# VH-VL binders against q0atu2, part 328

Target 1, 119 residues: q0atu2
Amino acid sequence: MLDKKARIRTSREYRNVFEKGKRLSGRFLIIYYVENALDNNRFGFITNKKIGMAVIRNRIKRQLRAIVREYQGQVKNKHDIVLVARAGIGKSSFEGMEKDYIAIMKKAGLFARNANKID
Key: E = the ipSAE of ESMFold2; O = the ipSAE of OpenDDE; V2 = 0.75 times the mean of E and O plus 0.25 times the DockQ between their complexes.

## First folded at step 16 (VH-VL)

Design ui18 (framework fv_recibokibart; at its last look DockQ between E and O 0.82; V2 from the best seeds 0.00; counts 0 for: pae E 5.0 > 2)
Fold by OpenDDE, look of step 16:
Structure ui18 (fold): chain C 119 residues (1-119), chain A 121 residues (1-121), chain B 108 residues (1-108)
Amino acid sequence: as target 1 above (119 residues)
Amino acid sequence: QVQLVQSGAEVKKPGASVKVSCKASGYTFTSYYMHWAKQAPGQGLEWIGEINPKSGGDNYNQKFQGRVTMTRDTSISTAYMELSRLRSDDTAVYYCARDKFYWTELYFDYWGQGTLVTVSS
Amino acid sequence: QIVLTQSPGTLSLSPGERATLSCRASESVESEYLHWYQQKPGQAPRLWIYGASSRATGIPDRFSGSGSGTDFTLTISRLEPEDFATYYCQQYGDTPLTFGQGTKLEIK
């Protein structure tokens, strides 16, 4: 579970990322990201009903949080990052989601150069 | 009514740079992403990249990475695409196109009329 | 990147006939991220079908889109003279965004 300090929680915080940030579209995720003025990164997660029932959406969120947590220490500091789950993510394996996350984060240049768990 | 009006045709020599403009009207310029596409003569369409007009945040196709720069002037609701180190295969019609929403209904609902860029020695 | 292959390259038909245009993706694309555009010579592309099967505003009901996974189709039930143009499919399912090479629908 992500620390509360590492989570985007308010509508205002989400809006700020969407309006002031960049975005990248992957196969299963769209990430919106912007630099923040904090000493830590914050992550937000968005799922919609098109993905599936609430139980599915919650599963997806749990999986995405697990992925983000695993690679959290390798992400460049001082960023707010929102992960938007795309259609089809429910059909993907955990490994598929992880690969997509890594790929899109690399494209965004959000991983530190000395990151250990990414190829 | 939504309109995207692009700048006029350009003729450039190899190695030069070109900057195409796209002026938006009829909607809130900063509320929609702006995309650019390339269409070589008699060929299909290639996606060049996108820009968030509100923040200036951009994302480019790797094929054009290092040569393309997208900017905007919010005061006049105008987006710009600059392509540098031009070569003959850059000869094409370039289009700006509006992305309707951030993460829903992701398609180009409005297009500029296109700008012909000719690169020849 | 996801490659979209359209077929046929050129389709020659007469007004009143049925037209079937195919778009094949190298990877599975969710239907909501597959779109079609119409382009006439000297003009910009125009959104025609979005989300694989939804007609854009003002598009006649003789146009229909279908498909899922890797195979998508644009159908014109009865061709009108104004329908002769080039049609492009486009995917928004992955970066970079890509287009098919187009199908030119011409008068026989």
Scores: ipSAE 0.757, ipTM 0.924, lowest interface PAE 0.8, mean pLDDT 94
Fold by ESMFold2, look of step 16:
Structure ui18 (fold): chain C 119 residues (1-119), chain A 121 residues (1-121), chain B 108 residues (1-108)
Amino acid sequence: as target 1 above (119 residues)
Amino acid sequence: QVQLVQSGAEVKKPGASVKVSCKASGYTFTSYYMHWAKQAPGQGLEWIGEINPKSGGDNYNQKFQGRVTMTRDTSISTAYMELSRLRSDDTAVYYCARDKFYWTELYFDYWGQGTLVTVSS
Amino acid sequence: QIVLTQSPGTLSLSPGERATLSCRASESVESEYLHWYQQKPGQAPRLWIYGASSRATGIPDRFSGSGSGTDFTLTISRLEPEDFATYYCQQYGDTPLTFGQGTKLEIK
């Protein structure tokens, strides 16, 4: 799981990312991201009710948190990043979600140039 | 009454640039993404890109990357699209269209009336 | 990118007839991200059907949308004179956002 300091918690924090940030859409995910004033990154996760029942949405959130945790050391610091699960994500594999995440994070320029290996 | 009112038609020569405006009214301008689309004469629609009007953050279709710049002025609720190094195949009607802010809707519920840009010698 | 292919290109029918317009995607698109627009000559497009099957506000119930995966349809059960226009499908199931090339529904 992600460290608690690296989690977006409040409605205001989420709205700030949506309103102030940039948006990039992938096949299973949309990311919203904005530079923050902290010394660390924070991540948020949102599932739409059209994805499925609560048990399915919670499973998707757990899988996305695991993906983010795996790659968090490669992410440029000082960003708030919200991952929004798209409606088709319930039909994807873990590997499909992971590949989508890597692709959109690279397109957003959010992986550090000289940090741990990426790609 | 939601309205998107665009600037008037433009005639340009190849190599020039054009800047089209889209003035919004009847809603909170900074609460919706603004998109731009191209429709060449007798052709279908092609998405150019989007801008977050609150932050100015943009995202472009790769086909237009490097030639398009989207900006806005929130004080007058106006979005802009500038296309540079114009070619004859840039002759088209350019539309602005708004997209609901939330991630799951991603469709265009209101459109501007369109701006004809003609590129000819 | 996802290519949307609409068929037929032109559909010539009379008022009162039933129209069926097809939109086929090169890759699967979740129905929530497949939308339809109507455009009349000299006018901007207008949102018609969203999420494959939901009518936009004020759209008559003679219009219905259906489909999933790669195959989507727009059906008009009984054509009225005002329904003759060009219809576009649009997807945002993946970037970039794309439109079909349109089906022109014209009066016989």
Scores: ipSAE 0.233, ipTM 0.771, lowest interface PAE 5.0, mean pLDDT 89
ESMFold2 (binder alone), look of step 16: mean pLDDT 93; pTM 0.948

Design ui19 (framework fv_recibokibart; at its last look DockQ between E and O 0.91; V2 from the best seeds 0.82)
Fold by ESMFold2, look of step 16:
Structure ui19 (fold): chain C 119 residues (1-119), chain A 121 residues (1-121), chain B 108 residues (1-108)
Amino acid sequence: as target 1 above (119 residues)
Amino acid sequence: QVQLVQSGAEVKKPGASVKVSCKASGYTFSSYYMHWAKQAPGQGLEWIGEINPRSGGDNYNQKFQGRVTMTRDTSISTAYMELSRLRSDDTAVYYCARDKFYWEELYFDYWGQGTLVTVSS
Amino acid sequence: QIVLTQSPGTLSLSPGERATLSCRASESVESEYLHWYQQKPGQAPRLWIYGASYRATGIPDRFSGSGSGTDFTLTISRLEPEDFATYYCQQYGDTPLTFGQGTKLEIK
């Protein structure tokens, strides 16, 4: 669902976000984020094994990708952002994940100025 | 053995600034986030914020935003917290504490001994 | 933010007795993100229980933690003299990180 250029792809790229950036914890997500030298944003996704079996973890990843895609136009440019699904995310609804994503991205200052008009 | 050793007690007047240090030993300083917490006399603990020792990336409790600055010097394995525009209710013991860089089992496994800051006219 | 309310504020008991310390969260907190620290006067806090129920290294078996959702408990099955201290719960489930106000466990 995300453009190929909007994906964090290698272990090196993921590690760069963890080591060079900062982090913020939410109810169902932790984000690690850092400015990049590109003209676009990139997103990475990690699921915790405590969430469940691989089928469940893959479903969570797909849901998170859909949420990120829905709001990607509101994200400030030039950031690498890794979303880590916390163990409790398996108990959440899609709406719950979406709400947590919006909240944590606002706390991180990663939504563009017009994010306050999401409604 | 892991140790976090903080700077000594400070007495300050209202309106001044204080900078507390936290020197780490017995582990790789740059591999753990450093946190700071406040404990007013006879009171509980309040989280101030955290800093990534590699990048200097920080996040603060909004209650302290605008008055707190966290820094570090990796070459001497030392983290710093500076609190400005001090007022009497800033009188407290300030602790540093570390946790892991990554997302699993995040808790404060080691703490500094604390630094008493007294703000008095 | 998530407010943690501990009860009782002070608990007066004798060595050999069972202690039960309560921590209530204003919002649901996953057990993995709820921790307990022990603090004695003039000392830094020490990690005691993590993830609601796991003892930190070197913590005696008489300490156990339990709970989920909004209600968490620290239990000491048989108090020893060294157990008299203040205990804080802490949540890592949402930013800002928060602590309960503490339960002071003192000798009756």
Scores: ipSAE 0.755, ipTM 0.902, lowest interface PAE 1.2, mean pLDDT 91
Fold by OpenDDE, look of step 16:
Structure ui19 (fold): chain C 119 residues (1-119), chain A 121 residues (1-121), chain B 108 residues (1-108)
Amino acid sequence: as target 1 above (119 residues)
Amino acid sequence: QVQLVQSGAEVKKPGASVKVSCKASGYTFSSYYMHWAKQAPGQGLEWIGEINPRSGGDNYNQKFQGRVTMTRDTSISTAYMELSRLRSDDTAVYYCARDKFYWEELYFDYWGQGTLVTVSS
Amino acid sequence: QIVLTQSPGTLSLSPGERATLSCRASESVESEYLHWYQQKPGQAPRLWIYGASYRATGIPDRFSGSGSGTDFTLTISRLEPEDFATYYCQQYGDTPLTFGQGTKLEIK
């Protein structure tokens, strides 16, 4: 589980990311991201009912949080990042989600240069 | 009614730059992302990139990265695409198109009329 | 990137006939992110089918879309003269966004 300070928690915080940030569509994820004025990154997660039942959505969120936590130290600092789960993510393996996350974060240029990341 | 009106045809020499405009009307400019596409003569469509009209945040196709710059002027509901270091294979009709701001129903429901850019020595 | 391959390149038919257009993706695309556009000469593309099977506003019911995974189809049950145009499929399932090369539907 991500620390509270590393989580986007309020609707206003989410809205701020959407309105002021960029977006990038991956295979299983759309990320919205914007620089913040903090000393840390914050992550938000969005799943909708189209993805599946609550059990499925919660599983996906747990998996995405695990992925984000794993690579948290490699992400450029001072960013708010919202991960939106796309259709079909429930059909993907954890490794598939991880691969997509890495790919989309690379495309967004959000990984630090000095980070040892999976290619 | 929703309209996207683009600037007129351009003729440029290789190495020059071109800036195409797309003026939106009939809807809230900031509520939709603006995309740009390229269509070479007799060919299909290529996606160039998108821009957040609220923030100016952009995302480009890597194929065009380094040569394309997308901007917007919210005061006049106009998006711009600038392509630099033009070459002959940049000759094409360029379109602007909108999609929804959020992640729901991501498709291009309205298009500009297109702008022909001819690159010739 | 996801490559969309349309077939046939050109389809020659007469008014009143049935038209079947194919769009194949190099990898699986969710139906929600597969769309079709119609384009006539000298005009901009126009949204025709979205989400693989939903007709855009004002599109006649003789048009239908179907498919899933890597294979998608646009069908015109009974061709009208105004239906002859080029049709493009497009995926919004991954960046970069990509289009098929198009199928030109022409009068036989």
Scores: ipSAE 0.835, ipTM 0.937, lowest interface PAE 0.7, mean pLDDT 95
ESMFold2 (binder alone), look of step 16: mean pLDDT 92; pTM 0.942

Design ui2 (framework fv_recibokibart; at its last look DockQ between E and O 0.86; V2 from the best seeds 0.83)
Fold by OpenDDE, look of step 16:
Structure ui2 (fold): chain C 119 residues (1-119), chain A 121 residues (1-121), chain B 108 residues (1-108)
Amino acid sequence: as target 1 above (119 residues)
Amino acid sequence: QVQLVQSGAEVKKPGASVKVSCKASGYTFTSYYMHWAKQAPGQGLEWIGEINPRSGGDNYNQKFQGRVTMTRDTSISTAYMELSRLRSDDTAVYYCARDKFYWEELYFDYWGQGTLVTVSS
Amino acid sequence: QIVLTQSPGTLSLSPGERATLSCRASESVESEYLHWYQQKPGQAPRLWIYGASSRATGIPDRFSGSGSGTDFTLTISRLEPEDFATYYCQQYGDTPLTFGQGTKLEIK
């Protein structure tokens, strides 16, 4: 899925995004995002027990990683982005999650303009 | 005790700008998001936007996009909302409201007393 | 955006009676993200119910919230004189955040 360099991995890295970034609430996702000093984007994923059992949470994370990977080439450079799964995400289809991701990223102005951008 | 104290009433002409302040006390200012809402006379509430007081990161309702600017001064625990190119339908009471910050509990638990902004020629 | 429609617009009742206020969402909203506020004339809104069914601190137990999906309800079992005010529902389920138009609970 995502390369190691494209992942937020440490608690400190997550905290940095929360404290120094901004947030935007979507239907199934809340994104926290901040500019970084790297040459690549990094993504983090958060699920909590309210969403469901570990197998459900892992499924959701897998799905979100797949979505992020699909559109990573269209995201503006030099950003750390944390995706927080919201309560209703477990009831959503993959397409629903994808739609929400696209919508929220557009609202945040994080997508670069290119011919492959999906509306 | 948590308190949000807003600046006094404003009277402006169309085309002018207004800047409302919201001073927070009784809690760590940078540990909670600050929101702003609009309430026209006799009407309901509209969400204007939010700001992270720690970073200054903001998000606005598209309805107000291009005319609203939210800022903060952490040294005095004060948030500001500036609305430009004022028109008559901007006449309203404007509120600041504190967010819980946590994504598990997102609601406005404390509100400022409101600031009346009147726009008239 | 998610539109919240409250009904009725005005509810006229007497102290001691039961009040039922409705809030309908144009799209499904998780209970966790549906809240109620009370507002009296000349005052700021005050958090009343959060997460559809949880009373805010200091709110009497005669107030209760329920509902899921697109239909939510605020109930006052036995009205007290201080309960007459305007109540707003609010969703935090999507951006932009939105409020209902409010239900004014007035003395009959």
Scores: ipSAE 0.840, ipTM 0.939, lowest interface PAE 0.7, mean pLDDT 95
Fold by ESMFold2, look of step 16:
Structure ui2 (fold): chain C 119 residues (1-119), chain A 121 residues (1-121), chain B 108 residues (1-108)
Amino acid sequence: as target 1 above (119 residues)
Amino acid sequence: QVQLVQSGAEVKKPGASVKVSCKASGYTFTSYYMHWAKQAPGQGLEWIGEINPRSGGDNYNQKFQGRVTMTRDTSISTAYMELSRLRSDDTAVYYCARDKFYWEELYFDYWGQGTLVTVSS
Amino acid sequence: QIVLTQSPGTLSLSPGERATLSCRASESVESEYLHWYQQKPGQAPRLWIYGASSRATGIPDRFSGSGSGTDFTLTISRLEPEDFATYYCQQYGDTPLTFGQGTKLEIK
């Protein structure tokens, strides 16, 4: 399954992103990101108990995964990216999370330029 | 005791570059992000950017992009901010400040004493 | 970019009086990411209030912070001589990080 290759799976992989990369803060998200040695991107997701109960945290993770999947084709390859949910995200709409994701990924320079023109 | 000690005042001509240092002590230098901020005379504070001291990974306020470079030397626990192509409105006190490495409780808990940079022709 | 507007620009009061300093954000900021710093002339800023309402270590309980969304307040219940300084609010809710322009609290 293609989504398995696009996942950050181990504690070591997460730690590598935090220690070797850089970060940016958005309204609902903070991203940590670093170049990897693969031919593809990988994504990780963090929610903590301060965000809310498990049902809320699971909804947020599901929504963030859907957003990432929707825009994955626009992301420059060879990056490990960890999305961390920030306080207030539990009250955000899907559209609010999506808008924040787009903005922060643009600020990070992680979206490919002129991708539609090349297709 | 956490301390951030910055280099001394600088006087520069327009078009030159300046490199300000910030030496950390009393904590593990590589466990905190380092930030820089500008305060022009009689004005408020403006965030310049941050650096991950482990990787050297940086992000800058777009206003300073292209003129600022942040570096560090972990062997002497020192962060640097270099500003190029100086002009008179770069005259300011420049501060370093640290915050936590991870996403919780992000605020500037310790600041350097500031470095006055004066740009005059 | 989130713009923080502080009011008043200058507040002239006497020791013993109550001070109220306002910080208004152009967009909603979660209270956990709204901070206050105190700065005296010739000194670096000092963390004063974090997360809108939590006092930094050693800050007297006459200082209190409140607010949410776009409207935040720093209150000093009874001014002491050492409280006269400039206060800045700062947001860590979005990049770039921004500060308000400051409120100068000066002795009348």
Scores: ipSAE 0.808, ipTM 0.913, lowest interface PAE 1.0, mean pLDDT 92
ESMFold2 (binder alone), look of step 16: mean pLDDT 93; pTM 0.944

Design ui20 (framework fv_recibokibart; at its last look DockQ between E and O 0.91; V2 from the best seeds 0.82)
Fold by OpenDDE, look of step 16:
Structure ui20 (fold): chain C 119 residues (1-119), chain A 121 residues (1-121), chain B 108 residues (1-108)
Amino acid sequence: as target 1 above (119 residues)
Amino acid sequence: QVQLVQSGAEVKKPGASVKVSCKASGYTFTSYYMHWAKQAPGQGLEWIGEINPKSGGDNYNQKFQGRVTMTRDTSISTAYMELSRLRSDDTAVYYCARDKFYWEELYFDYWGQGTLVTVSS
Amino acid sequence: QIVLTQSPGTLSLSPGERATLSCRASESVDSEYLHWYQQKPGQAPRLWIYGASSRATGIPDRFSGSGSGTDFTLTISRLEPEDFATYYCQQYGDTPLTFGQGTKLEIK
């Protein structure tokens, strides 16, 4: 589970990322991202009813949080990043989601180079 | 009524740069992403990139990375696409097109009339 | 990138006939992210079908879109003279966004 300080929690925080940030569309995720004035990164997650029932949406969120947590140390500092789950993600495996996350984050140039970076 | 009006045709030499403008009206300029597409003569469409008019945040097709720069002037609701180091295969009609700011409806509902850019020696 | 292949390249038909245009994706695309545009010579593309099966505003009901996965179809039940144009499919399922090469629907 992500630390509370690593979470985007308020509507205002989300809006700020959408309005002031950039976006990038992946297969299963659309990311919105913007630099913040903090010493840490924050992540937000959005799912909609098109993905499926609440149980499915919650599962997807748990999986995305797990992925983000695993790679958070590799993400460039001082960013707010919102992950929007796209339709079809519910049909994807965890590995597929992870692969998509890595791909889209690389395309966005959000991964920092370190010893743990996955190519 | 929503309108996207682009600048006029351009003739450039290889190695030069071109900057095409797209003026938006009939809607809130900063509430929609602006995209650019390329259509070579008799060919299909290629996506060049997008820009968030509110923040200036941009995302380019890697094919054009390093040669394209998208900007905007919110005071006049105008988006710009600059393509540098022009070559003959850059000869094409370039279009601006908008899509919605959020993820609910991601398609190009309105297009500019296009701008012909001719690159020749 | 996702490659969209349209077929046929050119379709020659007469008014009143049925037209079937195909768009095949190199990998699966969610229907929500597959769109069709119409373009006439000297004009900009115009949104025609979005989300694989939804007609844009003002598009006649003789136009219909269908499909899922890698295979999508645009159908015109009874061609009208104004329907002869080039149609492009487009995917918003992954970056970079891509278009099909187009199907030119011409008068026989």
Scores: ipSAE 0.786, ipTM 0.926, lowest interface PAE 0.7, mean pLDDT 94
Fold by ESMFold2, look of step 16:
Order: structure tokens, then sequence, then C-alpha cells
Structure ui20 (fold): chain C 119 residues (1-119), chain A 121 residues (1-121), chain B 108 residues (1-108)
């Protein structure tokens, strides 16, 4: 789970990322991202209602939080990043979601070097 | 009435640059992403990139990275695509197209009429 | 990147006939992100089918789309003279966005 200060929490914070940033589409994720004025990164999570019932969507959010926590030390600082789970993510395994996250973060230029797991 | 009106045809020499405009009307310009695509004569369509017209944030197809710059002027609801170091295989019709700002039902619902750019020696 | 391969490249048929246009993706694409556009010479593409199977506004119900995974189809049940055009499939399943090379539907 992410530290409280590393979370995007309010509607205003989410809106800022969407309106002031840019986006990239991956196989299971769309990310919206923007540079922030903080000393740290913040992450937000949205699930598309087409994914399924709330239990399924909450499980996917939990899996995405675990993936983000695993790689958070390799993310370039001072970014607000919203991960939107696309409708097709229900077909994905945890490993598929992880692979897509790594790919999309590399495309965005948000990984500092190599996307290795944090020890 | 949503409308995207592009600038007129251009003839350029190799090594030059071209800047194509796309003026939007009939909707809130800053509420939709703008995309650009290339169609060479007798060929299919190739995606160049997109711009968030509110922030100016952009993302480009790697094939065009380093040669393309997308900008906009929100005061006149106009997006721009500039392609530099032109070569003969850049001869094409260039289209602007919009899609929604958010993640649901992303497709190009409106397109500009196209701008022919001819690169010849 | 996801490559979309359309077949046939050219389809020659007469008005009144049934047309079947195929689009195959090099990797799986969720059907919600597979779209079709129609383009006539000298004109911009027009959104025709979105999400593999949903008709855009004003598109006649003789057009239908289907498919999932890597195989997608656009079907025209009974060709009208105005249907002769080039049709492109397009994927929004991964960046960069890509189009098929087109199927030109021409009058026999």
Amino acid sequence: as target 1 above (119 residues)
Amino acid sequence: QVQLVQSGAEVKKPGASVKVSCKASGYTFTSYYMHWAKQAPGQGLEWIGEINPKSGGDNYNQKFQGRVTMTRDTSISTAYMELSRLRSDDTAVYYCARDKFYWEELYFDYWGQGTLVTVSS
Amino acid sequence: QIVLTQSPGTLSLSPGERATLSCRASESVDSEYLHWYQQKPGQAPRLWIYGASSRATGIPDRFSGSGSGTDFTLTISRLEPEDFATYYCQQYGDTPLTFGQGTKLEIK
C-alpha cells in the first residue's frame, strides 16, 4: 500500500492531473500525468465501471497499488500520476498488468533508469 | 456544429519545415484532445501524435519524435503541427482529428478536411 | 506496436451484393478499442463503426461490425452505390495508435 502523502486524494487533485497534464494509452491502463510542485510523487487510481462489479474493481485497484508500490522508487520525482484501469483489464493477470505498467511508464519517460523491482 | 478547418496546401523543398493549422469551432476546444495523422499518396493512415489543448502537453509517435512539434493557441481555438527537416516521403495529406479528453469511448469522431504537403526537389 | 492487417486489399463487388472486410491484429485488442472509418477519394475519414460493433450516428444498419481478440470483421449486407469507398480499421488499444492499410471496396 502507498504512504498517505503519495496518494492523490481529492477531486481537485485528480482534475488537476487530467487538465494540466498529458496521457498515454497502454493495453490495460491509461495514465494521466503532470509534474507537481511537491518533493514526492503521488498516485491516483480509477477503475472503469465496465470492468465489472465493485468487488472486481476493488481487487484490480489493490493489484495496481501493489504494482505501483513495487516500482515507486524508480519513478522520477515530482509527478502526479493517475492510473485508469481500462475495460479490458479484467482479462489480465497480475503479471500482465505489471508488464503493461512498466511499458507505459517507460513510454512516458517516468522511470529514472531500469524498471527493476525494489529490493 | 463541430468543425475542424485546416490550412491550405503547401509545397516545400527537402530540408524545409511546414506548419499546418487546424481551427476548431462548434465545441469547447480545450475539452478534447487533438491528434494528427499522415496519409501518403495511395497509402493508409499513420498516427503522428496528440496534444492536450488545455495544457499543451503532447505525445508523439516514435517515428516522428525529434521532427514534429505540436502547439495550440486557445484564444483562437487552433491547433498546429510543425514537421521539420522535410524529405520526399513526407509528401502526404495531414489530418487533424479530435477525441474525448477522458478514457471512455476513445475514437476520432471529427476530422479536419486535410492539408496536402508536397515535398519536391 | 500493434499491426493491423486488412484483407482483401481490394474487393470488387456489384451493388446489391454482401461485402465482408477483415481486420487482423498482431496482438489482442479489446473490442472496445477497435474502430472502423470510411474514406472516399478527396475526403477525410469518417467514423463508421466504433467499439468493434457500434454504428456511428447516421450509419445505416446494413453495416455491422463484429469480432474480438485479433480478428475483426465489417459486413455490409446489401451494397449501395454510395458504399464504394476505402475502409480502415484502427486500434486504440496501445500507443502508438495504428490503422490498417485499408480495404478498397470498388464497383465490379
Scores: ipSAE 0.788, ipTM 0.909, lowest interface PAE 1.1, mean pLDDT 92
ESMFold2 (binder alone), look of step 16: mean pLDDT 93; pTM 0.943

